VHH binders against Prephenate dehydrogenase [NADP(+)] (TYR1). Designs and how they scored, part 11

Target 1, 284 residues: Prephenate dehydrogenase [NADP(+)] (TYR1), of Saccharomyces cerevisiae (p20049r14to297)
Amino acid sequence: KVIGIIGLGDMGLLYANKFTDAGWGVICCDREEYYDELKEKYASAKFELVKNGHLVSRQSDYIIYSVEASNISKIVATYGPSSKVGTIVGGQTSCKLPEIEAFEKYLPKDCDIITVHSLHGPKVNTEGQPLVIINHRSQYPESFEFVNSVMACLKSKQVYLTYEEHDKITADTQAVTHAAFLSMGSAWAKIKIYPWTLGVNKWYGGLENVKVNISLRIYSNKWHVYAGLAITNPSAHQQILQYATSATELFSLMIDNKEQELTDRLLKAKQFVFGKHTGLLLLD
Below, E stands for the ipSAE of ESMFold2; O stands for the ipSAE of OpenDDE; V2 stands for 0.75 times the mean of E and O plus 0.25 times the DockQ between their complexes.

## First folded at step 5 (VHH)

Design x10 (framework vhh_enristomig; at its last look DockQ between E and O 0.01; V2 from the best seeds 0.00; counts 0 for: pae O 15.6 > 2, unsure alone 64.0 < 65, grease 27.5 > 24.2, placed apart)
Fold by ESMFold2-Fast, scan of step 5:
Structure x10 (fold): chain B 284 residues (1-284), chain A 122 residues (1-122)
Amino acid sequence: as target 1 above (284 residues)
Amino acid sequence: EVQLLESGGGEVQPGGSLRLSCAASGFTFDDYYISWYRQAPGKQREWVSTISSGGDTNYAESVKGRFTISRDNAKNTLYLQMSSLRAEDTAVYYCAKTSYTPGWSGYEYDYWGQGTLVTVKP
């Protein structure tokens, strides 16, 4: 069995090295215009670098498209039709709808579609980290078992979802969370109200410290990754719009001095989200 | 503003030759990789050739040995010398200012021109 990887960004390279170290035969490609340069760069790699995705598609039993979500349709349109009978095809993007649409549109009908998403950065130890596996279209029962056997070398905590479930959860935990903190940071920048900028350094702990650290982490992300999550995920659009609407409604109650109505809305939200819990929920 | 203007396209018979030019403005030409791409009717745009800032060249397998990419930094101009042309070379040819992004992790093209049509007819 041969595993193909199309795209040698950080995650694609992580997968190529992990699979090769586990004893799998791995063939990889990236952008064809840079093949000679990449061939020199990866001369000592244990995976095989080939010129383009056609060669990956024609030789592989399992292909992972490790490309940016905004480009996946174009890349699958180019290399997808070259996939052989019974090939398992998936991606490793943070938003699954563009992957699924591209795979359904461009892959031969006899290809299985099983896609993954490692919920961690490329420089973090994969052991114990969550890995989503989505079995979208599988006509060969052995395909799902094969994908699991390949992914076993990562020692990740596997989570099985549909692509719709994945995108809704990703919108809530990635896109909408990022939007909230990015909009907060934008507000600080416009108003010029931010303790660190003023050199005050009077916010040493508590909720403010937590807020600052989350903001730092979010503002340290690669911007095109966030753009992919926010632009291509319809669930993200709905969640961000609802966030904006809710913020506006709460503000309207505040400026109209509607204290009782404001309190009632907040208590209802607390009850729905946390029930009877006090403080933060603990997660293993 | 970055601008790329292609010229030199036209009709040619199989086995013939054409030289395409791309006039660049709005950026420091010498510092960048510049590529030729082409798009045949009803097909996806495909890469043809790239030349680095230092003059190193790469070619798609389908054109290797037949096409030669070159640059004139004094004139801010990119060239594609095409020989032994085939019917399959019929396409609109585009000049593009490109940079390598691993895993297609950014926009594939910074900028590209309007294109120039090459038609190979018997």
Scores: ipSAE 0.268, ipTM 0.598, lowest interface PAE 2.9, mean pLDDT 84
Fold by ESMFold2, look of step 6:
Structure x10 (fold): chain B 284 residues (1-284), chain A 122 residues (1-122)
Amino acid sequence: as target 1 above (284 residues)
Amino acid sequence: EVQLLESGGGEVQPGGSLRLSCAASGFTFDDYYISWYRQAPGKQREWVSTISSGGDTNYAESVKGRFTISRDNAKNTLYLQMSSLRAEDTAVYYCAKTSYTPGWSGYEYDYWGQGTLVTVKP
């Protein structure tokens, strides 16, 4: 069997290298106009580079679309019809609804749909990191076990979800928290006082340093991925709206000097979020 | 704002050595793949070498064994050590920030320095 990877960004390249190191045959592409440069760049790679996704799709038994969520529909529309009979197809996008819709719309009906999402960056050792596997459509009894056998080389902690569960959890944990940190950055920009412009005499607490560092990394490194989550996930839109409303309500309680109501509301929220939790609650 | 400033270019004799530097700012240098490219007069820009965030290196066949890419993450600086230089190595050398995103991203933007000229005398 041959594994196809369409898209050689961060995670596509990680997967291609992990799969070839484990002994799988891997055929990859990115945009056709990059082919000549990528051919030189990856001349010593163990995977085979081909010009386009038609060539990948016509030769592969398992195809992974490793492309940005904003492009998934167009790319699947172009290359999905070239898939072989009975091919297993999946993606790596961080919002699964548009990906699943594209696969259902454009893939041949005899294809299986089993998709994944690695919840880590490409420079992190994959061992022990969460890997979401979504078995959306398995018409052939061996398809799910085959995908599991391919993904085993990552040594990740496999988490099995539906795409609805994945999108809900992602909205709850990633989109809202990133919107909050982007909002802090926007507020800093409006008042023209950045945390890093304060003098050497400042002392930030550990929690505030974590917030600043996360905001800086989101703005400088990953903002386009997380902006895509905020735009493409309807659950994220609703939750970001609730964040903005809650922030306004808390501010109103402060300016109106309603100390007891503020305290009661914060205690109720604390109990809801952390009521039965007995361990570490922060990422720092 | 992303800034890439190349330096260290100049004239050398055939067989000579030269070290190029690229000072990077405006992004978290440690997180990105960084590359060298070059453009000879009248030619298309061509890839020379890449170093990953983890330090893995790769080279164009035309320079393999003669050029060494390295990075100093503490100084946010990329280096290219060139040895056994030939006339065909004469070019403007560019440092480039390589995005982690797939190539289908409409929001991806490659950043390039202004370049530094390397001339290998006839």
Scores: ipSAE 0.000, ipTM 0.203, lowest interface PAE 12.5, mean pLDDT 77
Fold by OpenDDE, look of step 6:
Structure x10 (fold): chain B 284 residues (1-284), chain A 122 residues (1-122)
Amino acid sequence: as target 1 above (284 residues)
Amino acid sequence: EVQLLESGGGEVQPGGSLRLSCAASGFTFDDYYISWYRQAPGKQREWVSTISSGGDTNYAESVKGRFTISRDNAKNTLYLQMSSLRAEDTAVYYCAKTSYTPGWSGYEYDYWGQGTLVTVKP
């Protein structure tokens, strides 16, 4: 069996190397215009590099599209029809709806769709990390078994979800969270006041410190990319809208000096989120 | 009632210096961050500088190295020392009290002074 990888970004390369090291035959490509450069760069690589996705598609039993979600439709439209009969196709996108739609639209109907998503960065050891496997469309039980066998080499914690469940979970964990912390950071930047520069008692509490640290962590990374991914998730749209609405409403209460209403609303939220909690949230 | 009163504005030649003051009253001056903003004709109000209660300072890139923000807590006064003034520094300058209070309490808005006009021209 041959594993094909279209896209040799960070995660594509990670998979290519892991699979190759595990003894799988791997054939890869990136953008055609970069072929010469990549050929030289990966001359010593154990995986095979080819010029384009057509060549990958025609030779692969399992194809993994490792491209950005924004480009997945175009790339699959281009190379998808070149998939051989009975090929399994998947992706690595963090937003699965566009990926699945592209696969359903442009792949041959005889192709199985089994897609994956490693919930960690490319520099992180795959062992013990969450790996989502989505068996979206499979005609043969062997297809799923095969994909599982391939993914097993990552030694990740495998989680089986639908693409809908996946997108919902990612929305819940990423979208609103990122929006909130980015909002905090933006607020600090706007007023040019930062919690760590208050001068007197820079740390007002454990939870507040955690918030600040998480915000800094987000901004220290490619936050714009993560934010973009979250925004492109259809499941996140409702959350983002609600967040924006809530923020606006809270702000209005503040401006109007409606202290009691604000307090009541916040206490209601507190009860909703922490109502079952009987201890300290953090060590003080 | 919170009051902020800017002073020290005027006309100055390019390359010249000017010192702005902001007299604050009606709140515990020592507990708050204070900022300078400016608004040029036909432009949006822009941030210039902020000083924390602890004396930490921050500046817009356009004024770094030329402007110095300081405060005298005993006098409840904010200062902006401007040097190497340029034509593009022409604006009404505003001092602003942040809504931040000790303990991370407060509102998401500032109190503003009436502003003082700085004109840099030959």
Scores: ipSAE 0.000, ipTM 0.196, lowest interface PAE 15.6, mean pLDDT 86
ESMFold2 (binder alone), look of step 6: mean pLDDT 78; pTM 0.778

Design x11 (framework vhh_7nfr_2)
Fold by ESMFold2-Fast, scan of step 5:
Structure x11 (fold): chain B 284 residues (1-284), chain A 123 residues (1-123)
Amino acid sequence: as target 1 above (284 residues)
Amino acid sequence: QVQLQESGGGLVQPGGSLRLSCAASGFTFSDYYMSWVRQAPGEGREWVSSISGSGDSTYYADSVKGRFTIARDNVKNTLYLLMDSLKSDDTAVYYCAKLSYDLWSGDYEFDYWGQGTQVTVSS
């Protein structure tokens, strides 16, 4: 069995190296225009590097598209039709709806669709980290078992979700949180407030220091991952819009000095989220 | 830490030539693909050309193939764009960009940009 990886970013590279180290045959490609550089860069790699995704698709029994979510539709449209009979196809993007739409539209009908998402960065040891596996379209029961057997080498904590469940959880836990902190940073920039001082960290000071530390961490990461996640995930749009609407409504109550209505809204939210009228959330 | 400084832009007649330079510092220049990207007023960014770290591989947008040549000097940490047969459509601010492989997206991205140099092709 041959495992194909289309996209040799660090996650694709992590998978390729883990799979080859476990004894799997792996064939990889990335942007065709960079083939010569990649051939030089990965001359000592155990996986086979080929010029384009057509060659990966024609030879692989299981293909992972490890590309940016905003590009997945174009890439699958180009390489997907070259997939052979009975191939298992999935992605490794942080947003699953664009993958599923592209796979359903462009893949041959006899391909199974099983997609994954490692919920960790590429520099983290995969052992014990969460790995989502989504069995979306599997006409062959053996396909799901095969994907699990390949992923076993990562020693990850496997979590089985539908793509709808995955995108909702991602929107709720990642996109909205990032949107909130990006909005705060944008506001600081617009009003020319520079809150960062020497010594700010999670263990030094009150809530403002925690806020600044989280903002710095979010802004220090790859910005297009957060932007791409928010732009390409329709579930994220709905959640972010609701967040923005709620923030605007609360601000309106504040500037109109409607203390009782504001208090009532906050208490209802507190009861819903924390299950108590009064109480304190304690973090270790 | 990473600094990219473009120069060599200016006003030129249609059919003329210009040579752009980009002085790079703060990273191991020879380890990275370098690119030229341009932006005309009121338009989005358009990729023009890329060159591998060794200089052995070069890539061009279809709009500039046969007219532009990308080159680099790894001893001087300098990137070049030699522009021949310039057209009015080449009028733009030209940016030197460092290309690196994005760890999360699985794609190449421009992670550092210079300040740009203006190229105006007009009669």
Scores: ipSAE 0.000, ipTM 0.099, lowest interface PAE 20.5, mean pLDDT 80

Design x12 (framework vhh_7xy4_2)
Fold by ESMFold2-Fast, scan of step 5:
Structure x12 (fold): chain B 284 residues (1-284), chain A 122 residues (1-122)
Amino acid sequence: as target 1 above (284 residues)
Amino acid sequence: QLQLVESGGGLVQPGGSLRLSCAASGFTFSSYYMAWVRQPHGKGLEYIATISGSGGSTYYSDSVKGRFTISRDNAKNTLYLQMNSLKPEDTAMYYCAKSYDFWSGSYHFDYKGQGTQVTVSS
């Protein structure tokens, strides 16, 4: 069996190397214009580098599209129709709806669709890290077992979800967090006040210190991450809208001097949060 | 096991230059964003510069942009800050810091060194 990887970004390269180290035959490509550079860069790699995705699609039994969610439709439209009968196809993106739409639209009906998402960065030891596997369309029971056998080399904690479940959880846990801290940082820039300069005395511990550091971490990402979480994931729109609505409602209560109503609302939120939280508090 | 050791601070006149070094050990240095941060006496902690694990991306605060250069030598597990055109306002304790996670980008930190004092005065 031949495993194909289309896209040699950090995650695609991680998969290519892990699969070849485990003894799998792996063929890879990235953009054709980079072929000569990549051939020199990966001359000693155990995987086979080919010029384009047509060569990957025509030879592979399992294909992973390791490309950005915003680009997946174009790339699958180009290389998807070249897939063999019975090929398993999936992606490795943080937002699954664009993958599923592209796969349903462009792949032959004879292809199974099983997609994955490693919930960790490319430089992390994969052992024990969560790996989502989504069995979206599988005509052959052996396809799901095959994907699991390939992924076994990562030694990840496998989590089985539908693509709808995946995108909802991603929106709930990531998109609103990014929106909130991007909004806060943009406010600092607009008013020309940087909270860090207001006399924070400790590297750790203070709420203001933690707030600033989280904002810096989020702003350190490239804009494509924000686009993927907020623009490309429809589930994110509802979560971000609810955050914006709640912030506006709290501000309205403050401006209207509705102290009792504000207090009651905050106490209900506190009861809900502490009633659900089972972990250690990081801030004292 | 994690250790960050800063050096290279000292007393310098306005307009002078200093090069700070940070020797890192106990982790895979090339896998993490690294940063320089400073704390002037009686003031809060101030971000100065960040560099990606590969060294391919660098970011600077507006107060030091064009004057300071962050760099790293992954073969030596060492982070550097070249400081030129130093001003009295640059007087601070300078800290080397490691990021929280193994993702490609991060400004927040899970470990900070002991610091090295930089004093710019006539």
Scores: ipSAE 0.000, ipTM 0.101, lowest interface PAE 20.1, mean pLDDT 81

Design x13 (framework vhh_brivekimig_d4)
Fold by ESMFold2-Fast, scan of step 5:
Structure x13 (fold): chain B 284 residues (1-284), chain A 121 residues (1-121)
Amino acid sequence: as target 1 above (284 residues)
Amino acid sequence: EVQLVESGGGVVQPGGSLRLSCAASGFTFSSYWMSWVRQAPGKGPEWVSSISGSGGSTLYADSVKGRFTISRDNSKNTLYLQMNSLRPEDTALYYCARSYDFWSGDYFDYSSQGTLVTVSS
């Protein structure tokens, strides 16, 4: 069996290398205009690089679209119809709704749709990390087993979800985190106060160092990651709204000097959060 | 306020079956992953199983895979755990919990009551 990868960004490259190292036949492509550049760059790679996704689609038994969510509809519209009978097709993005819509609209009916999401960055060891597998449409019972056999080389902890569940959970767990740090960074940029620049890095210690590193990591992502977590995922809106509302309410209590009400709100939140982490060792 | 009330515990012989129920209130039940956690006397808590809000996805601890089945009825705000082929080592107090972070199965709010399951001959 041949595994096709359309998109050689960080995650696509990680998958291509892991699969070839495990003994799978892998064929890859990225944008046609970059073919000559990528051919030189990956001359020593164990996977086969081809000019376009039509060649990947016609030769592969399992295809992973490792492209940005904002581009997936156009790319699947172009290369999806070239998929052969019985091909398993999926993606690797942080928001699944755009993938599923594109796959259902443009893929032949004979294709199975099984999509994945590794819940870690491309530079993190895959072993023990969570890997979501979504069995959306499989006419052939062996398809799900095949995807699991391919993914086994990552040694990840597999989690089985529907695409709706995946997007809801992603919104619940990640949307507020991104909203909070993006709003913090945008505030720094607007008021032009950022004491953690070169020359004042003595304020790097403790929680300030953690805060700065999280902010840099989040801002290092391309904007479509945020679009996928918030704009494209309808479940995110209520979480982000509640975060903004709570921040405003706390600020109002502080400005109005309502110490007792503020203290009660914070104590209740502390009890709720600590109750959810029963048995965990807390850092000091 | 979140409230979870478990029932269905009891004494069974090895190889027997038992079904646990958990009635939930105080939150939008269908929007949350739900879990079963157990604790044997003198031991720490052990996560057993989790189910997504829609019921379409389930997770199981290796020790119970193939023997236990988690399910839910969102119209009744009730979570279930069907336990088959019970073993003496399944003896524990079983807690129904609302999962906050479903990925690890570790982030949950324990029920204060629990229901006792004893497997003995």
Scores: ipSAE 0.000, ipTM 0.098, lowest interface PAE 21.0, mean pLDDT 81

Design x14 (framework vhh_7ubx_2)
Fold by ESMFold2-Fast, scan of step 5:
Structure x14 (fold): chain B 284 residues (1-284), chain A 122 residues (1-122)
Amino acid sequence: as target 1 above (284 residues)
Amino acid sequence: QVQLVESGGGLVQPGGSLRLSCAASGFTFSSYYMTWVRQAPGKGPEWIATIYSGGSTMRDDSTKGRFTISRDNAKNTLYLQMTSLKPEDTALYYCAKGSYQLWGSGEYSDYRGPGTQVTVSS
């Protein structure tokens, strides 16, 4: 079996290397205009680099579209129809609805759709990290087993979800976090506070260093990442609105010095979400 | 592991000159475009110039007559020659390793060094 990867950004490259190291035959492509540069850069790689996605689609038994959510529809429209009979196709974007729509619209009906999402960054060790596998459309029972056999090399904790469940959970865990830190950073900018000034007082630096590092990571993202996490995920809109409402309510209790009501709200949240693990989060 | 270390900054009088250097390691320097960026306190980063692997350059119009970007691939070093310096050129100057605009998902991030401070004052 041949595994195809369309898109050699950070995650596509991680998958290509992990799969080739595990003994799988892997063929990869990215934008044709970068073929010569990528061929030189990856001359010693174990995967095969080809000029375009048509060559990947026509040869692969399993294809992963490792592309930005905003580009998935156009790229699948171009290369999806070239997929051979019985090919398994998936992506690895942070929002699954655009993937599913593109796959259903452009892929041959005899292709299976099984998509994945590694819930970690490209520089993190994959062992023990969560990996979502979504079996959206499989006409061949062996397809799901094959995807699991390929993904086994990552040694990830596999989580099986529908794409709707995935997008809701992603909105809760990623879109809200980004919205929270973007709003915090915009507040810092307005009042003329810059994160590097916090580094001069290392004695108070434990939680402040974590805050600064998260902020720098989030603000280092390109606009396309924010679009993929929030703008293109309808579930994110409701979650962000709920975050804004909750933040405003807590702020009102704080400024009005309503200690008992604030305490009650926080204890209910603590019990629901963290139980005894609250100390691990805040008092490490 | 990518490392970029800038040097050559300091205090200089208006009309003076400085040459900044950026020592690169942990990647194939000759294969990437490289960029100089500056940031004044309380301001966002300001792009100055880019030099591509082949040696061609792009420069910001406001500084291109006074600043020259160059590279020495044999030494893994990037340079910025600054002439006719003005008080408004006062900033932290840092170099950055370029990234490709690939289809691949995830975050495209340039690595940048800690920077070297340039202060233009009498």
Scores: ipSAE 0.013, ipTM 0.294, lowest interface PAE 8.5, mean pLDDT 80

Design y03 (framework vhh_enristomig)
Fold by ESMFold2-Fast, scan of step 5:
Structure y03 (fold): chain B 284 residues (1-284), chain A 121 residues (1-121)
Amino acid sequence: as target 1 above (284 residues)
Amino acid sequence: EVQLLESGGGEVQPGGSLRLSCAASGFTFSSYDISWYRQAPGKQREWVSTITSGGKTNYAESVKGRFTISRDNAKNTLYLQMSSLRAEDTAVYYCAKDSGWDILTGYSDYWGQGTLVTVKP
């Protein structure tokens, strides 16, 4: 069996190297205009680099599109129709709706659609990290088992979701978190204040230190991560809107000196958030 | 502060033409690659065309031969000339700065408010 990878960004490269190290036959491509440069760059790689996605599609039994969510429709439209009979096709983007729409629209009817998402950065050890596997359309029972056998080399904690569940959870956990910290960082930049320079909370202890480090970590990401999590994930829009609305409502209560209403709202939130974990705090 | 303001959209018959404009400010326009994207109702954003700082152009296969991207560095303006419009071209069109991110508004700074193009079936 041959595994194809279309897109040699950080995650595509991670997958290619992990699969070849595990003994799988792997063929890869990225944009055709960069072929000569990439062939020189990956001359010593164990995977085979080919000129374009047509060659990957025609030779592979399982294809992973490791491209940005905003580009997946165009790339699948180009290379998807070249997929052979019975091929398993999936992506590795952080937003699944664009993948599913592209796969349903452009792939041959007899291709199985099983897509994945490693919920960690490309520099982190994959062992024990969460890996989502979405069995969207599999006409052949052996397809799901095959994908699991390939992914076994990552030693990840496998989580099985529908694509709707995946996108909703991503919106709830990742998109809102990014929006919140990007908003804070944007505010600091606009007023040209670095919180750690003001001396008010000099060299923050506890939660303040955690907050600053999370902000720095999020801002170290490339901008397209934010686009993928928020712009191209429709599930994220409602969650981010709810966050923005709640922040504005709390601010309005504060500015209007409505202490009792503010307190009541915070107590309801505390009951929901800490009711399950009363007596425990995860952060010091 | 980065600003991108799209204009020129409207309702057109199939086979018609429209010229979209994007007025840019708050950055050195001539130094950056600038792109057009679009988002059809109920669908994800898709890339349409890019023009590099050096003037080289690239197009999505679906619009190649029908759309022409151009730029006027003296006016800090990006254009998209659309011809032979089809029902499937109906979308909100956005211009975007593709590099050199600036920490003022986060991800929103690189996308304009969009301009609606409606092509009747």
Scores: ipSAE 0.000, ipTM 0.087, lowest interface PAE 20.7, mean pLDDT 79

Design y04 (framework vhh_enristomig)
Fold by ESMFold2-Fast, scan of step 5:
Structure y04 (fold): chain B 284 residues (1-284), chain A 121 residues (1-121)
Amino acid sequence: as target 1 above (284 residues)
Amino acid sequence: EVQLLESGGGEVQPGGSLRLSCAASGFTFSSYEISWYRQAPGKQREWVSTISSGGSTNYAESVKGRFTISRDNAKNTLYLQMSSLRAEDTAVYYCAKDTGYDIYSGYTDYWGQGTLVTVKP
């Protein structure tokens, strides 16, 4: 079996190298204009680089479109029709609705659609990290087992979801989490307040230290990750708006010295959160 | 706003040396693989060298042993030390922020304005 990777960005390259190291035959492409550059850059790579996605599609038994959600429709429209009978096709985008729409519209009907999303950046060890696998359309029962066998080399924690479940959970967790920390960082930059420097004061400890480290990790991602999580996921818009509204209401109570209403709101939030959680994240 | 600003180009005779710099701003420089590319008049753009966030380096065969890529994360600056320059090295040199060429998403590597290197007898 031959695995095709269309898109050699950071995640596509990670997959190509992991699969090749595990002994799989891997063929890759990115935009044809960059073929000569990429061929020289990856001359020692174990995967095969080809000029375009038509060559990937025609030769592969399993294809991963490692292309961000905003452009996947165009690329699948171009290369999808060249896919072989029985080919398994999926993506590696952070938002699945655009992938599914493109795959259903442009792929031959005899192609299976099984898509994935590694819930981590390209700079971390994949072992133990969550990996979502979405078995959207499979006419061949062996396809799902094949995708799992390929992904086994990542040693990730497999999570099986529908694409609707994926996009809702991503909106509820990843998109809101990123929005919250990006808004904090943008506020620090706008107001020019950043007291968490090496050795300066005791605020650089406990939860403040954790907050700074999470912020640095989120800001270390490429900006298109935020676009994929927030701009192209319709579920994210509603969740981000709801978060912004709730934050504004809470801050208004604090600023207006509404102590009783603030206390009531915080106690209800605490009851909800700890009622649904094991209590592993306790304050020191 | 992401910005890359190349400098250090100029005219040099064969066998000479030049040091190029690329000043970066608007992103966490230390977290990214940064590359040098060049484009000669009437030719395709050519990859020259890459340095990883961890400091690992790679070079195009045509420049291996003659060029040295380095970075100063404290100054957000990328360098290319060029020695034993040849007429074939004449090109506009560019630095690029991202390691991956995910140009299908509509998101491209940020390229600087370039700096011209002319090697002539």
Scores: ipSAE 0.006, ipTM 0.194, lowest interface PAE 9.6, mean pLDDT 80

